# Designs tried in a protein design chat: VHH binders against Type II nicking enzyme V.NaeI (vsr). Part 18

Target 1, 166 residues: Type II nicking enzyme V.NaeI (vsr), of Lentzea aerocolonigenes (Lechevalieria aerocolonigenes) (Saccharothrix aerocolonigenes) (p50186)
Amino acid sequence: MSDKSSRAAARARAHASGTYPAPLNAGRSRNMQANRRSGTKPEAALRSALFKLGYRYRKDFLLRLGDGVKVKPDIVFTARKVAVFIDGCFWHVCPDHGRQPTTNEWYWSPKLRRNVERDRTVNQSLTNAGWRVLRVWEHEELQDAVAAVVDTLHHLEHGFDTSAED
Short names: E, the ipSAE of ESMFold2; O, the ipSAE of OpenDDE; V2, 0.75 times the mean of E and O plus 0.25 times the DockQ between their complexes.

## First folded at step 11 (VHH; framework vhh_7n9e_1)

Design t4 (from r5 with D103E S104P; at its last look DockQ between E and O 0.43; V2 from the best seeds 0.00; counts 0 for: pae E 2.01 > 2)
Fold by OpenDDE, look of step 11:
Structure t4 (fold): chain B 166 residues (1-166), chain A 121 residues (1-121)
Amino acid sequence: as target 1 above (166 residues)
Amino acid sequence: DVQLVESGGGLVQAGGSLRLSCAASGFTFSEYYMYWGRQAPGKGREWVSDISGSGGSTYYASSVKGRFTISRDNAKNTLYLQMNNLKPEDTALYYCVKDTYYEPSGYEDYWGQGTQVTVSS
């Protein structure tokens, strides 16, 4: 992982050059920071909770799918083929908290569109490859996120096919 | 390290055509959205067009739709922008940009140095 200070400096340079718009407010900044794939607070919390419950999983695991799509879910259950994502509300355009920025629309409008499209492509590729996809929003309570993962795993073990609604 | 090198810019008369190219290196090209941006003199940066990793999805700014075509050759790690029916208002420095998606380095897109397009009346 790149050093936090180095990333902050790179972001500041991008802001200064106009290649990456500065967040409009502290809330958006927090959402942006929370959406990091590795070492995010929500991600770490969910991983820890699942581990304490006795679940074993892969992190930072690259899935190479048959259609050439590569994806790195936040949590991977390889034997049961379950991929879990923790999605940031801003970056993944949460229906509850996602907002279209009113400034620097030239950047954000197509950016957010592309993000959503990537999610759809990833979900479809995983599904086609026989994986169960579970997406959890960063704003969800830890207990709810844990319950969602546990329920998904439980249903698969007992032959209940509950398709995760994307 | 990610490298993006634009080419194909130049001076052209209104109604003319140009084809921009962007040679990409330092990453798995086919895994990322690519897009073109531009900056006209005295104006801010503008999104022009983007294309998905596979090339299956393309989008255009309203100002260039029907005139510009974005494409890519993943075997050559090259992004293209075919620019037809050019207008003076298309005059700008055109940038090739690599989209980012939850990279360890951050969320900032990678921008090339740009290639100058000048359309005369």
Scores: ipSAE 0.755, ipTM 0.926, lowest interface PAE 0.6, mean pLDDT 87
Fold by ESMFold2, look of step 11:
Structure t4 (fold): chain B 166 residues (1-166), chain A 121 residues (1-121)
Amino acid sequence: as target 1 above (166 residues)
Amino acid sequence: DVQLVESGGGLVQAGGSLRLSCAASGFTFSEYYMYWGRQAPGKGREWVSDISGSGGSTYYASSVKGRFTISRDNAKNTLYLQMNNLKPEDTALYYCVKDTYYEPSGYEDYWGQGTQVTVSS
């Protein structure tokens, strides 16, 4: 018998017993309703829509920022330095759907607080490095998310419009 | 592989002090929140304290605030918990934990083996 084998067994038992609880939105959350029906993740839908409009971007592109900050935004426009995140309402505590969990609060309450703080740190680090950050809630309609991305990209290209009325 | 090795536990009398250490390896230590958890006999697990990757933000459970101090040395990949004015109710197995970020992996943090702290009354 060894100390290492006892610890491994204890960790496996804790995992099996629910000491490490599954996320509340693991594919059966109300916050994921649109994904369930279509079978399409929000980020995949947004990427597809932007691609069809002629935009090109990178996904899974790791950005290494100073002071140990690293991120993989859901969509990265490298030339324009625009990073887009699609935030899950539970994980990022959205104003409309975020709430404290009712089970395993000892784990989830500080976890969700840390996630919110991490988001702020990531946003600041990206901004300090010259990136424009766009965050879109998973509950947003696809067309609104597309419009937000396109508007962000156009704003960076064109600036002020002082032309005559349309 | 992620490795978290706690040390510094022991038997102390109420009012005493201990300093816990956690040696971390297998990941870029400064990129992650780290925290201490504990499990007392007959009780569920409890979050005790956490600290941001840079060390700039610290938080404490109300039961330990003012008595415990979390810190980290990113050059040595080491997390610390200074425990002062220890009470019998602090008796527990103390775990060093590496936080995980982002969906969907947000519930499966990495836990060390733990170090026992026993406070006699």
Scores: ipSAE 0.422, ipTM 0.800, lowest interface PAE 2.0, mean pLDDT 77
ESMFold2 (binder alone), look of step 11: mean pLDDT 85; pTM 0.852

Design t5 (from r5 with T28E; at its last look DockQ between E and O 0.56; V2 from the best seeds 0.61)
Fold by ESMFold2, look of step 11:
Formats: sequence, C-alpha cells, structure tokens
Structure t5 (fold): chain B 166 residues (1-166), chain A 121 residues (1-121)
Amino acid sequence: as target 1 above (166 residues)
Amino acid sequence: DVQLVESGGGLVQAGGSLRLSCAASGFEFSEYYMYWGRQAPGKGREWVSDISGSGGSTYYASSVKGRFTISRDNAKNTLYLQMNNLKPEDTALYYCVKDTYYDSSGYEDYWGQGTQVTVSS
C-alpha cells in the first residue's frame, strides 16, 4: 500500500477522534489552483507544460545535501542543478495573499512559522550545495512560471554571467 | 504508521520539575519539527514548544518560556521536555506532536496519546 494511502487513513482516524483541527481556508485569492479547471494542482500544470516543451526533469526526487538536509523539490533538473518549488500562498505566507489566521491561532501560527523557517533552511542548504533554487507562488500565472524556469535553464546554457563585472 | 508514545508525567508539587519523553517511530524523526501540545481539563488545546529537525531552532509559548526546555536526541528518536518551576496552571495532558510540512500529500500533524502532568499547590 502506498505511503499516501497510509497517510490518508491516519488523517481519517485523527479527524474522527477529534485530535486534528479542521483545515482553515488555505487560499482566498485568485491563483493557479483556485482557477484551475478539473482540479489540476499548480505543480502538475507546470510539470506538464515543461514536458510539452521538451524539458526532462525528475519529480519526487530526494536530494540528500552534504549538511544532512534532505529535500524533495517539485521539479528537479539534476544535470543543471536547478530545483523548483511551487509554494501555496497560505502555507508559505506569500506577501500578497498570506494571512495569519485568527481562528485556532494556537495551532496555525506556529505551523506557518515552521513552514517559512523550513523554506529558508532548504533554500540556504541547496544554494550552499551549488543548486539554483527557483520558488514560484501558486498564484503566479502558468506562462510566467514556465518562462522563469526556461530563462534559468537558458542562462546556464547560452550565456555566461561574470559577476565580477561592474 | 507514525507512533508517538509519551512518558514521564505524574504528580508534582508546585515549584517542582518533571522531564517528559516521547519515543517516536514510523517516520524519519530528524527530518521533522516536533512539538509539545497540552490540554488542561475542560479547556482547549495549547501549543507549548517546538524544535526543528536538527535541534537548532526552538520556540516556546510565553507562559512557559524560561521554565521549560525542549530537546531531542535524533540517534534515539526521542523528544524531551524538561519542565522546571512547575505551576498549578501547567496541569494538563501533554502531547508529543509530529509536525507535517506541507507538500502534495497533506498537512495534518500527528498526535500521541498524551501523558498526564498534575501540579499541586
């Protein structure tokens, strides 16, 4: 049985027992997920668009960094060392749509803080290990997210950027 | 499945100390924040303290800061809460909780069954 199925059963037991507070509304603004037909998640849409453009990547690929940090980016380009994350606005407290909830604050405030701290730690660990990190918000338009990934990959292939120049 | 088993609770006089332990299994312990929650009789739940996977970041509720110390031993898959200068208002069922980082699979935290701490005046 898959890991996701086991976690779903654990969630059902927690909800039935009352040990897990009901989720608050995770998104209240226009975004890729809120506006998607057929319920397609933003990360799946980005993967599909990149695949159709001829890019090949890994998903669910565990990166084991030298400082002991382990992370699974939403999209991994192993040869070019590019890691892409698609961040939910609520869960990662985006500047435009992030809100600190006032209901069940005892649970949600520490949880959102921990998510933001983990994002920062993961970014620094990846950068220290020589990875380029790209984070896109779920509220960003798909074509903009695709362009950001493609530009990052093309910069590495088709141009040198000498940071020593003024 | 995730298992969290708390121990170390008991009866203690105000001003006393207790050390709670939580034995964890069924997941890669060092990859997750862990926290302690508590619930006093007839009251809602409260977040008490959390600690990052590496142990490098710790946070405390204002009501316990300076009195409680969270720690972890990743080699033993064990979370600890040292509780000093206990007060009657610390009386509660204390829960070990595994934080779940948001990803495609969910966001629900996992709670243990709890260990009772009773602080007498």
Scores: ipSAE 0.504, ipTM 0.847, lowest interface PAE 1.5, mean pLDDT 78
Fold by OpenDDE, look of step 11:
Structure t5 (fold): chain B 166 residues (1-166), chain A 121 residues (1-121)
Amino acid sequence: as target 1 above (166 residues)
Amino acid sequence: DVQLVESGGGLVQAGGSLRLSCAASGFEFSEYYMYWGRQAPGKGREWVSDISGSGGSTYYASSVKGRFTISRDNAKNTLYLQMNNLKPEDTALYYCVKDTYYDSSGYEDYWGQGTQVTVSS
């Protein structure tokens, strides 16, 4: 993993060169920073909570799907084939908090579109491969996120498939 | 390390055609969206076109739609931009760009050095 300082420096250079737009405000900056695949506060909190409940899972686990798609869910239950993602509100365009930037639209408009499309592709590939996909927004309360994961696992163990209703 | 090397730029008359290429290395090419950007003299950077990892999805800026075609050869780790019916306003430095998806490298896209396209009247 790249050092936090190294990443910050890279962002600063990208901002200066115009290859990556600077955030408009501190709130957006926080949202952008929260959408890291590993070591994010929401991710770490959810992992810790699940671990304390006795659940065992894989992190930083690369799934190679039959259609050639590769994905690293934030939490992977391999035996149950459950993939959990913690999605940043900005990057994944949360319906509650996602916003279309009004500055540097040339960059952000297609960027956010690509992100959403990528999520859809990943979801479909996982589903086709027999995986249950659970996506949790970063803004969700920890207890709700835990409950969602636990509920999903519980239903699978008891032969209930609720995924068709979503 | 990620490397992107553009080629195929040059001087062409209005109505002419060019085909840009981008040789990519240092990453799993097929796993990422790729896109072309450009910057004309005295103007800001502009998004031109993007293509999904598999090549199944393509998008274009309104200014180039119907004239430009983005494609990729994942076996060759190469991105292409076919530019037809070129106009003077297409004159710019064209960049090959690797998209990022909040991976371990960060959030910033990787930009090539660019290839110059000049369209004369």
Scores: ipSAE 0.756, ipTM 0.925, lowest interface PAE 0.6, mean pLDDT 87
ESMFold2 (binder alone), look of step 11: mean pLDDT 85; pTM 0.849

## First folded at step 12 (VHH; framework vhh_7n9e_1)

Design u1 (from r5 with Y110S; at its last look DockQ between E and O 0.48; V2 from the best seeds 0.00; counts 0 for: framework grips)
Fold by OpenDDE, look of step 12:
Structure u1 (fold): chain B 166 residues (1-166), chain A 121 residues (1-121)
Amino acid sequence: as target 1 above (166 residues)
Amino acid sequence: DVQLVESGGGLVQAGGSLRLSCAASGFTFSEYYMYWGRQAPGKGREWVSDISGSGGSTYYASSVKGRFTISRDNAKNTLYLQMNNLKPEDTALYYCVKDTYYDSSGYEDSWGQGTQVTVSS
C-alpha cells in the first residue's frame, strides 16, 4: 500500500470515528493538503528555482535551537543562517486567504490558534539564535518568492540586515 | 504507540467539582499541545480547553471559561482538567487529545477512550 493510500485510509477512519472533520469543500481540502511538509508544489518550485540559480541549501534539515525549540524549515542555508518557510494559507492563517472556520470549529479553531502561536515561537527562537527567518505564502508568485530569498542572501553577504522588514 | 488514559470522571451534583487526569505515553509529551474535548449525549464533539507544550498558553471554550482550568505536568506526562461549578450541561464523555503535528500521520489527533462526567441537577 502506497504511503498515499495508507494516509487516505487513515483519514477515512478518522472521519468515520469523528476524530477528524471532513473537509467542507474541495478548496479547504487542497489548502490542508498544501500544508504537508514535503512535496508541495510551491516548495518544489522554489527549491528548483534556487538550485538553478546556483544556490545550495539543505532540505528537511532539523534545527535544534538552544532554547529547545526544534524546527524544520523548508529551505535552510546553514552557512548564512537563513531559514525559509513556505506556509500554507489555511493552516498558517494567511491574511489574504486564511479563513476562520465556520464549520467544525471545535477542531479547526484550536489548531489554527496553535499554528499561529507556534510560528511566532519558532520565529522568535530562530531570531534569538541568529537566524534570519523568511516566510513565504503558498499563494505568492514563484518569482517573488525567489526574489525575496535572493535579496535576503544578497544583503547578508553585503552586511545589510533585512530582518527588520518583517 | 500513543496512549492516552483519562480518569477522574464520575457523578457529581450541580455546583460540584471534579479533577480529570490524562496519563500520556508513547510520545514526547512536552512537545505537543494537548486538548480536552467532550461529547454530550446526542451532541457533536466540542473542544473544552487546550494547552501548549510548555503550559504557557491555555485556551478555554466560552462555556467553561472561568470554571475549568487546564494544566499539565510534563515530568509526569499528565494532563489535568480542574472542573469547578459544574453544571448539568457539562455532562459528557471527556476526552484527552494529543494534537496533531505535521508528521507522517499528518491529519488525525490521538484521542483517549474518555472518562464520563455526569452532573445531576
Scores: ipSAE 0.358, ipTM 0.731, lowest interface PAE 1.2, mean pLDDT 85
Fold by ESMFold2, look of step 12:
Structure u1 (fold): chain B 166 residues (1-166), chain A 121 residues (1-121)
Amino acid sequence: as target 1 above (166 residues)
Amino acid sequence: DVQLVESGGGLVQAGGSLRLSCAASGFTFSEYYMYWGRQAPGKGREWVSDISGSGGSTYYASSVKGRFTISRDNAKNTLYLQMNNLKPEDTALYYCVKDTYYDSSGYEDSWGQGTQVTVSS
């Protein structure tokens, strides 16, 4: 029997044991792994577009925030204190493509809740530390993502007036 | 390698209490959600409770809420589960588990060997 068939059988036995439940979408799991190693396509496109516009940023820069929160945003503008995240639709349960688990719910339901809660905690901690947080979904158009980043940076550069007076 | 070693299981009368401990090593403990899972004889696995890295957020399965308390000591790299008012249906092998985020390499959680809890009568 082929090596591929033997590996498939071994994986099936491991999943049947319940030790490590399979992802809800095995194809998406491999796609995310490939994107992580080669750079996420939305991430790479956004970084390239911003670089061509003359912006300087850090990639995967570790931020240590108050009360023990640590995070590595996809793009960090250190001087302007802007943190940008590209959220995968599966892991962050986007409004358009998010779905409730139907297999291995005992594992996936609390896991997706923890991811959403981590996003919320990270956003609050960054905001409390004076950071502007920008989150864009992986399904968004590149030009919209670029415009959102540029608009955020533009408001900070011009000393945006936060008072209500005219 | 991640190591998770559970202890504190045993035999206890219904209505009694047990305190489970999990000694963790091989990772920065305070950075991760931790959870307890369990598997009763002849049944599938269940999620029981989880706790954020700081200890500030806790969640419980409806079957244990109000009876079990999850906690952690980040200085000692130890996770706890205080189990009060135990019932025969709590009989299971209890596992300490390290959560794994999508933004790290790998997506599979790390499981300990488990500690047996048996509730009589």
Scores: ipSAE 0.483, ipTM 0.837, lowest interface PAE 1.5, mean pLDDT 78
ESMFold2 (binder alone), look of step 12: mean pLDDT 82; pTM 0.818

Design u2 (from r5 with S54R; at its last look DockQ between E and O 0.38; V2 from the best seeds 0.38)
Fold by ESMFold2, look of step 12:
Structure u2 (fold): chain B 166 residues (1-166), chain A 121 residues (1-121)
Amino acid sequence: as target 1 above (166 residues)
Amino acid sequence: DVQLVESGGGLVQAGGSLRLSCAASGFTFSEYYMYWGRQAPGKGREWVSDISGRGGSTYYASSVKGRFTISRDNAKNTLYLQMNNLKPEDTALYYCVKDTYYDSSGYEDYWGQGTQVTVSS
């Protein structure tokens, strides 16, 4: 099964049968979560907004890093080596909405720890390979997420300079 | 197709040792955390130990720390659990488990069929 929708159905069946617990409720943000309620994933909303502004990127592009790490960022700017991830608040334990589980702690506590460790490993591997990594929480407003991506791209085009220049 | 096949369980005297193995296929083994879970008869499931894909990070439940050692051989796609100083409370069906990618909401952890460990007093 390669389709995320098909795996979501399998997860629901496993939960209903009692073979694997459901996650705790994820936090929601007004802007990106509103898109999720309409069936639009936050990553799709950000991609569409960037495309409308004239930016071009690859989506779900597999990166094979020199240390053996493979990753598919949600948005990839290949020429500029910028990788953007949109992190679910529960799965990646965001400061505002992340919560330690109180139900089925035997399963969720180690799983959330592993997710955080994988985030760190991926960030380090990308950085070591010369990539700029931007992680955006699903709770962030769409326009703020767009601004963060644009700012990252703008700084790379102008280089790193400690002095302000016009 | 993800496949996890545990072996190495059996009957052992209290204080003894066993080494569990898990042969993995159907995925790039070195990319994933792997863990051992267990379930005693009539009890809930319990996380025992996990290890990062490259093997640099290991974690243990307090009940087994200092007695169990998780390891992996990425060249052989095999996960191991060395269990020393076994106690009757370690009696359980032990499962090899593949953790899911954190960035893929559609993927579940994959559980093997389990291998039985029984520790006699």
Scores: ipSAE 0.462, ipTM 0.826, lowest interface PAE 1.8, mean pLDDT 78
Fold by OpenDDE, look of step 12:
Structure u2 (fold): chain B 166 residues (1-166), chain A 121 residues (1-121)
Amino acid sequence: as target 1 above (166 residues)
Amino acid sequence: DVQLVESGGGLVQAGGSLRLSCAASGFTFSEYYMYWGRQAPGKGREWVSDISGRGGSTYYASSVKGRFTISRDNAKNTLYLQMNNLKPEDTALYYCVKDTYYDSSGYEDYWGQGTQVTVSS
């Protein structure tokens, strides 16, 4: 992980060169930073809750799929082939909270489109490889996220395929 | 180091065509979305077109849709932009851009130096 100082410097360079849009305000910057995939508060909370329930899983586990897709889910149940993602509302365009950028559209709009497309590709690739994909939004309550994961695991153990048709 | 070198720009009359190329190096080309952007004099940066790593998905700005075609040759690490039916409003410096994921490791896209496209009336 790059040092906080290194990240700040990189961001400053990007702002200066115009290759990254300057944040409109500190609040927006924080929100954008909070949308980082790994080490988020929701991720840690879900992992902790599942661990307390006795579940064992992999984190930071790189899945190499047969079609060449590489993906690192937030939580991986290897034996059961369940991949859990915690998606940021902004970056993954949550239907409830996702918004089209009104500022610096030239930068954000393509990236959001790319992210959504990538999610679809990843989901399809995982599914094709026999994995169950579960995506949880960052805005979801912890108990609901836990319940979703637990239910998914239970259904697999009992032979019930609840694969939501993506 | 990531390098992007654009070529193919020039002066063309309205209704004419140009083909831009971008030679990429310093990264695994096929793993990244690539973009064409442009900046006209006195205007902000504008996305023109983007293409997925494998080339299966393309996007076009409304202003260029139907006229421009983005493509890539991953074996040659080259990005292309075929520009047909050029208009004076297409006059800009055109940039090849390597997409960068917004994560803890990076913030900025990588932009080439650009190639000038000038469309005369």
Scores: ipSAE 0.309, ipTM 0.698, lowest interface PAE 1.5, mean pLDDT 85
ESMFold2 (binder alone), look of step 12: mean pLDDT 84; pTM 0.844

Design u3 (from r5 with G53Y Y110S; at its last fold request DockQ between E and O 0.35; V2 from the best seeds 0.61)
Fold by OpenDDE, look of step 14:
Structure u3 (fold): chain B 166 residues (1-166), chain A 121 residues (1-121)
Amino acid sequence: as target 1 above (166 residues)
Amino acid sequence: DVQLVESGGGLVQAGGSLRLSCAASGFTFSEYYMYWGRQAPGKGREWVSDISYSGGSTYYASSVKGRFTISRDNAKNTLYLQMNNLKPEDTALYYCVKDTYYDSSGYEDSWGQGTQVTVSS
């Protein structure tokens, strides 16, 4: 769903039915929402910075890997086979900022465990498929994230990606 | 649309066994983690067990570990829960759940309607 209103309604229904735990407070809600896959501030900032540097990339690009793993990296350089993820500290359990929720543990504990396991599986699957995986935490400084991506691309010695954004 | 239809629930005596099934449709089954949840009368929902894409990894709540076995048949789009040595405290509505991980629908998991499991003393 691209419509914010539709997503909010769906979330409200999930909260009402108990299928998705409501956050305890607005702060937690914001933190969880900030970990959205698309349209996050860190994601937009990194994309913009890379674009300004002349890099071209794909967004919202679904990779279907041979082992049944599918993933949509935040930034994809198709020619160079580089997948960049911007990971939320909560959802991906950042060593510095990640924490186990103390409420609704029935949902979050296994959820976060599964997320971490998926990350490992995705990384391995991408690597096996010949992709270079770069993960950046949302809390990292923009310049560091840019540098990491640029360094990775330069190391591969393929110049700038000519892929168009979808 | 995602559909999850649970079956196999029923009334059993303590120490008995049941095998739950979940027929999944409306999505590529093998591309998602699946899990079972349950809700006992007067209690909140709880996690029971989950399984990875291929079934290579399984996890269980401490309350069911050693008694329950989660499995999946990706060719049949079916999730299973073998429940052995059932106890009265296992009485609950059991839900089949599609785990969500960065799909276009958001972050909310998809839940079935549930199948009732009742264990008598």
Scores: ipSAE 0.773, ipTM 0.929, lowest interface PAE 0.6, mean pLDDT 88
Fold by ESMFold2, look of step 12:
Structure u3 (fold): chain B 166 residues (1-166), chain A 121 residues (1-121)
Amino acid sequence: as target 1 above (166 residues)
Amino acid sequence: DVQLVESGGGLVQAGGSLRLSCAASGFTFSEYYMYWGRQAPGKGREWVSDISYSGGSTYYASSVKGRFTISRDNAKNTLYLQMNNLKPEDTALYYCVKDTYYDSSGYEDSWGQGTQVTVSS
């Protein structure tokens, strides 16, 4: 059997012993925990919609930004330097659906705090490297997410960032 | 493969000190947040402390704040926990953990086998 099989057994033992508790609201199974799911439902829907509109992008493209920061955005437009993230409401603590954990909070409370901190660090590192960052929540309607991506791309083609207040 | 090897545990009298080490290999150590967890006999697991990529941010459980100090040496791929003024309630199996950033890099933390700390009363 493959290395994945023996690692899956080790993870199951850790989970049973309570050293790696399952997330509260993520779609999950042992298969999903053992293998990164490429293109969860919201990500896949947005990718498909953009592809049908004629956009071409890279998915899960690794960016190394220095000082230990690395990230694989859900959608990458390399020429325009636009990175798009689809944030799960639980994992990134969205205002409407984010929850204070009530089970296994010894694990989840610090984990979620670290995720939020890393979101901020990633955004700053990408911006410093000349990328435009777009984060959309998984709960947003597909057409709103598509519009946000398209508007971001058109802003870079037909305008520039005017955030300076000179 | 990812390996996390804790050391530095042992028996110590209350009020004493220990320094735990965790030798990391099989991944680029500086690209991950790290944390310490522990489990006392007959009790559930606890998060103890975590540390950012460079060590610029550190956090502690209220039960250990002011007594424990987490640090890392990215050149040596080593995570540390300095434990001062140890108390009997600090008796536990201490685990070094490689944290993951749940977006697209994977979702499973990697755990060491642990090192035993026993604080005599």
Scores: ipSAE 0.665, ipTM 0.894, lowest interface PAE 1.0, mean pLDDT 79
ESMFold2 (binder alone), look of step 12: mean pLDDT 81; pTM 0.812
OpenDDE, look of step 12: ipSAE 0.772; ipTM 0.932
ESMFold2, look of step 14: ipSAE 0.619; ipTM 0.880
ESMFold2 (binder alone), look of step 14: mean pLDDT 81; pTM 0.814
ESMFold2, fold request of step 16: ipSAE 0.607, 0.611, 0.627; ipTM 0.877, 0.872, 0.883
ESMFold2 (binder alone), fold request of step 16: mean pLDDT 81, 81, 81; pTM 0.814, 0.811, 0.814
OpenDDE, fold request of step 16: ipSAE 0.757, 0.759, 0.758; ipTM 0.929, 0.928, 0.928

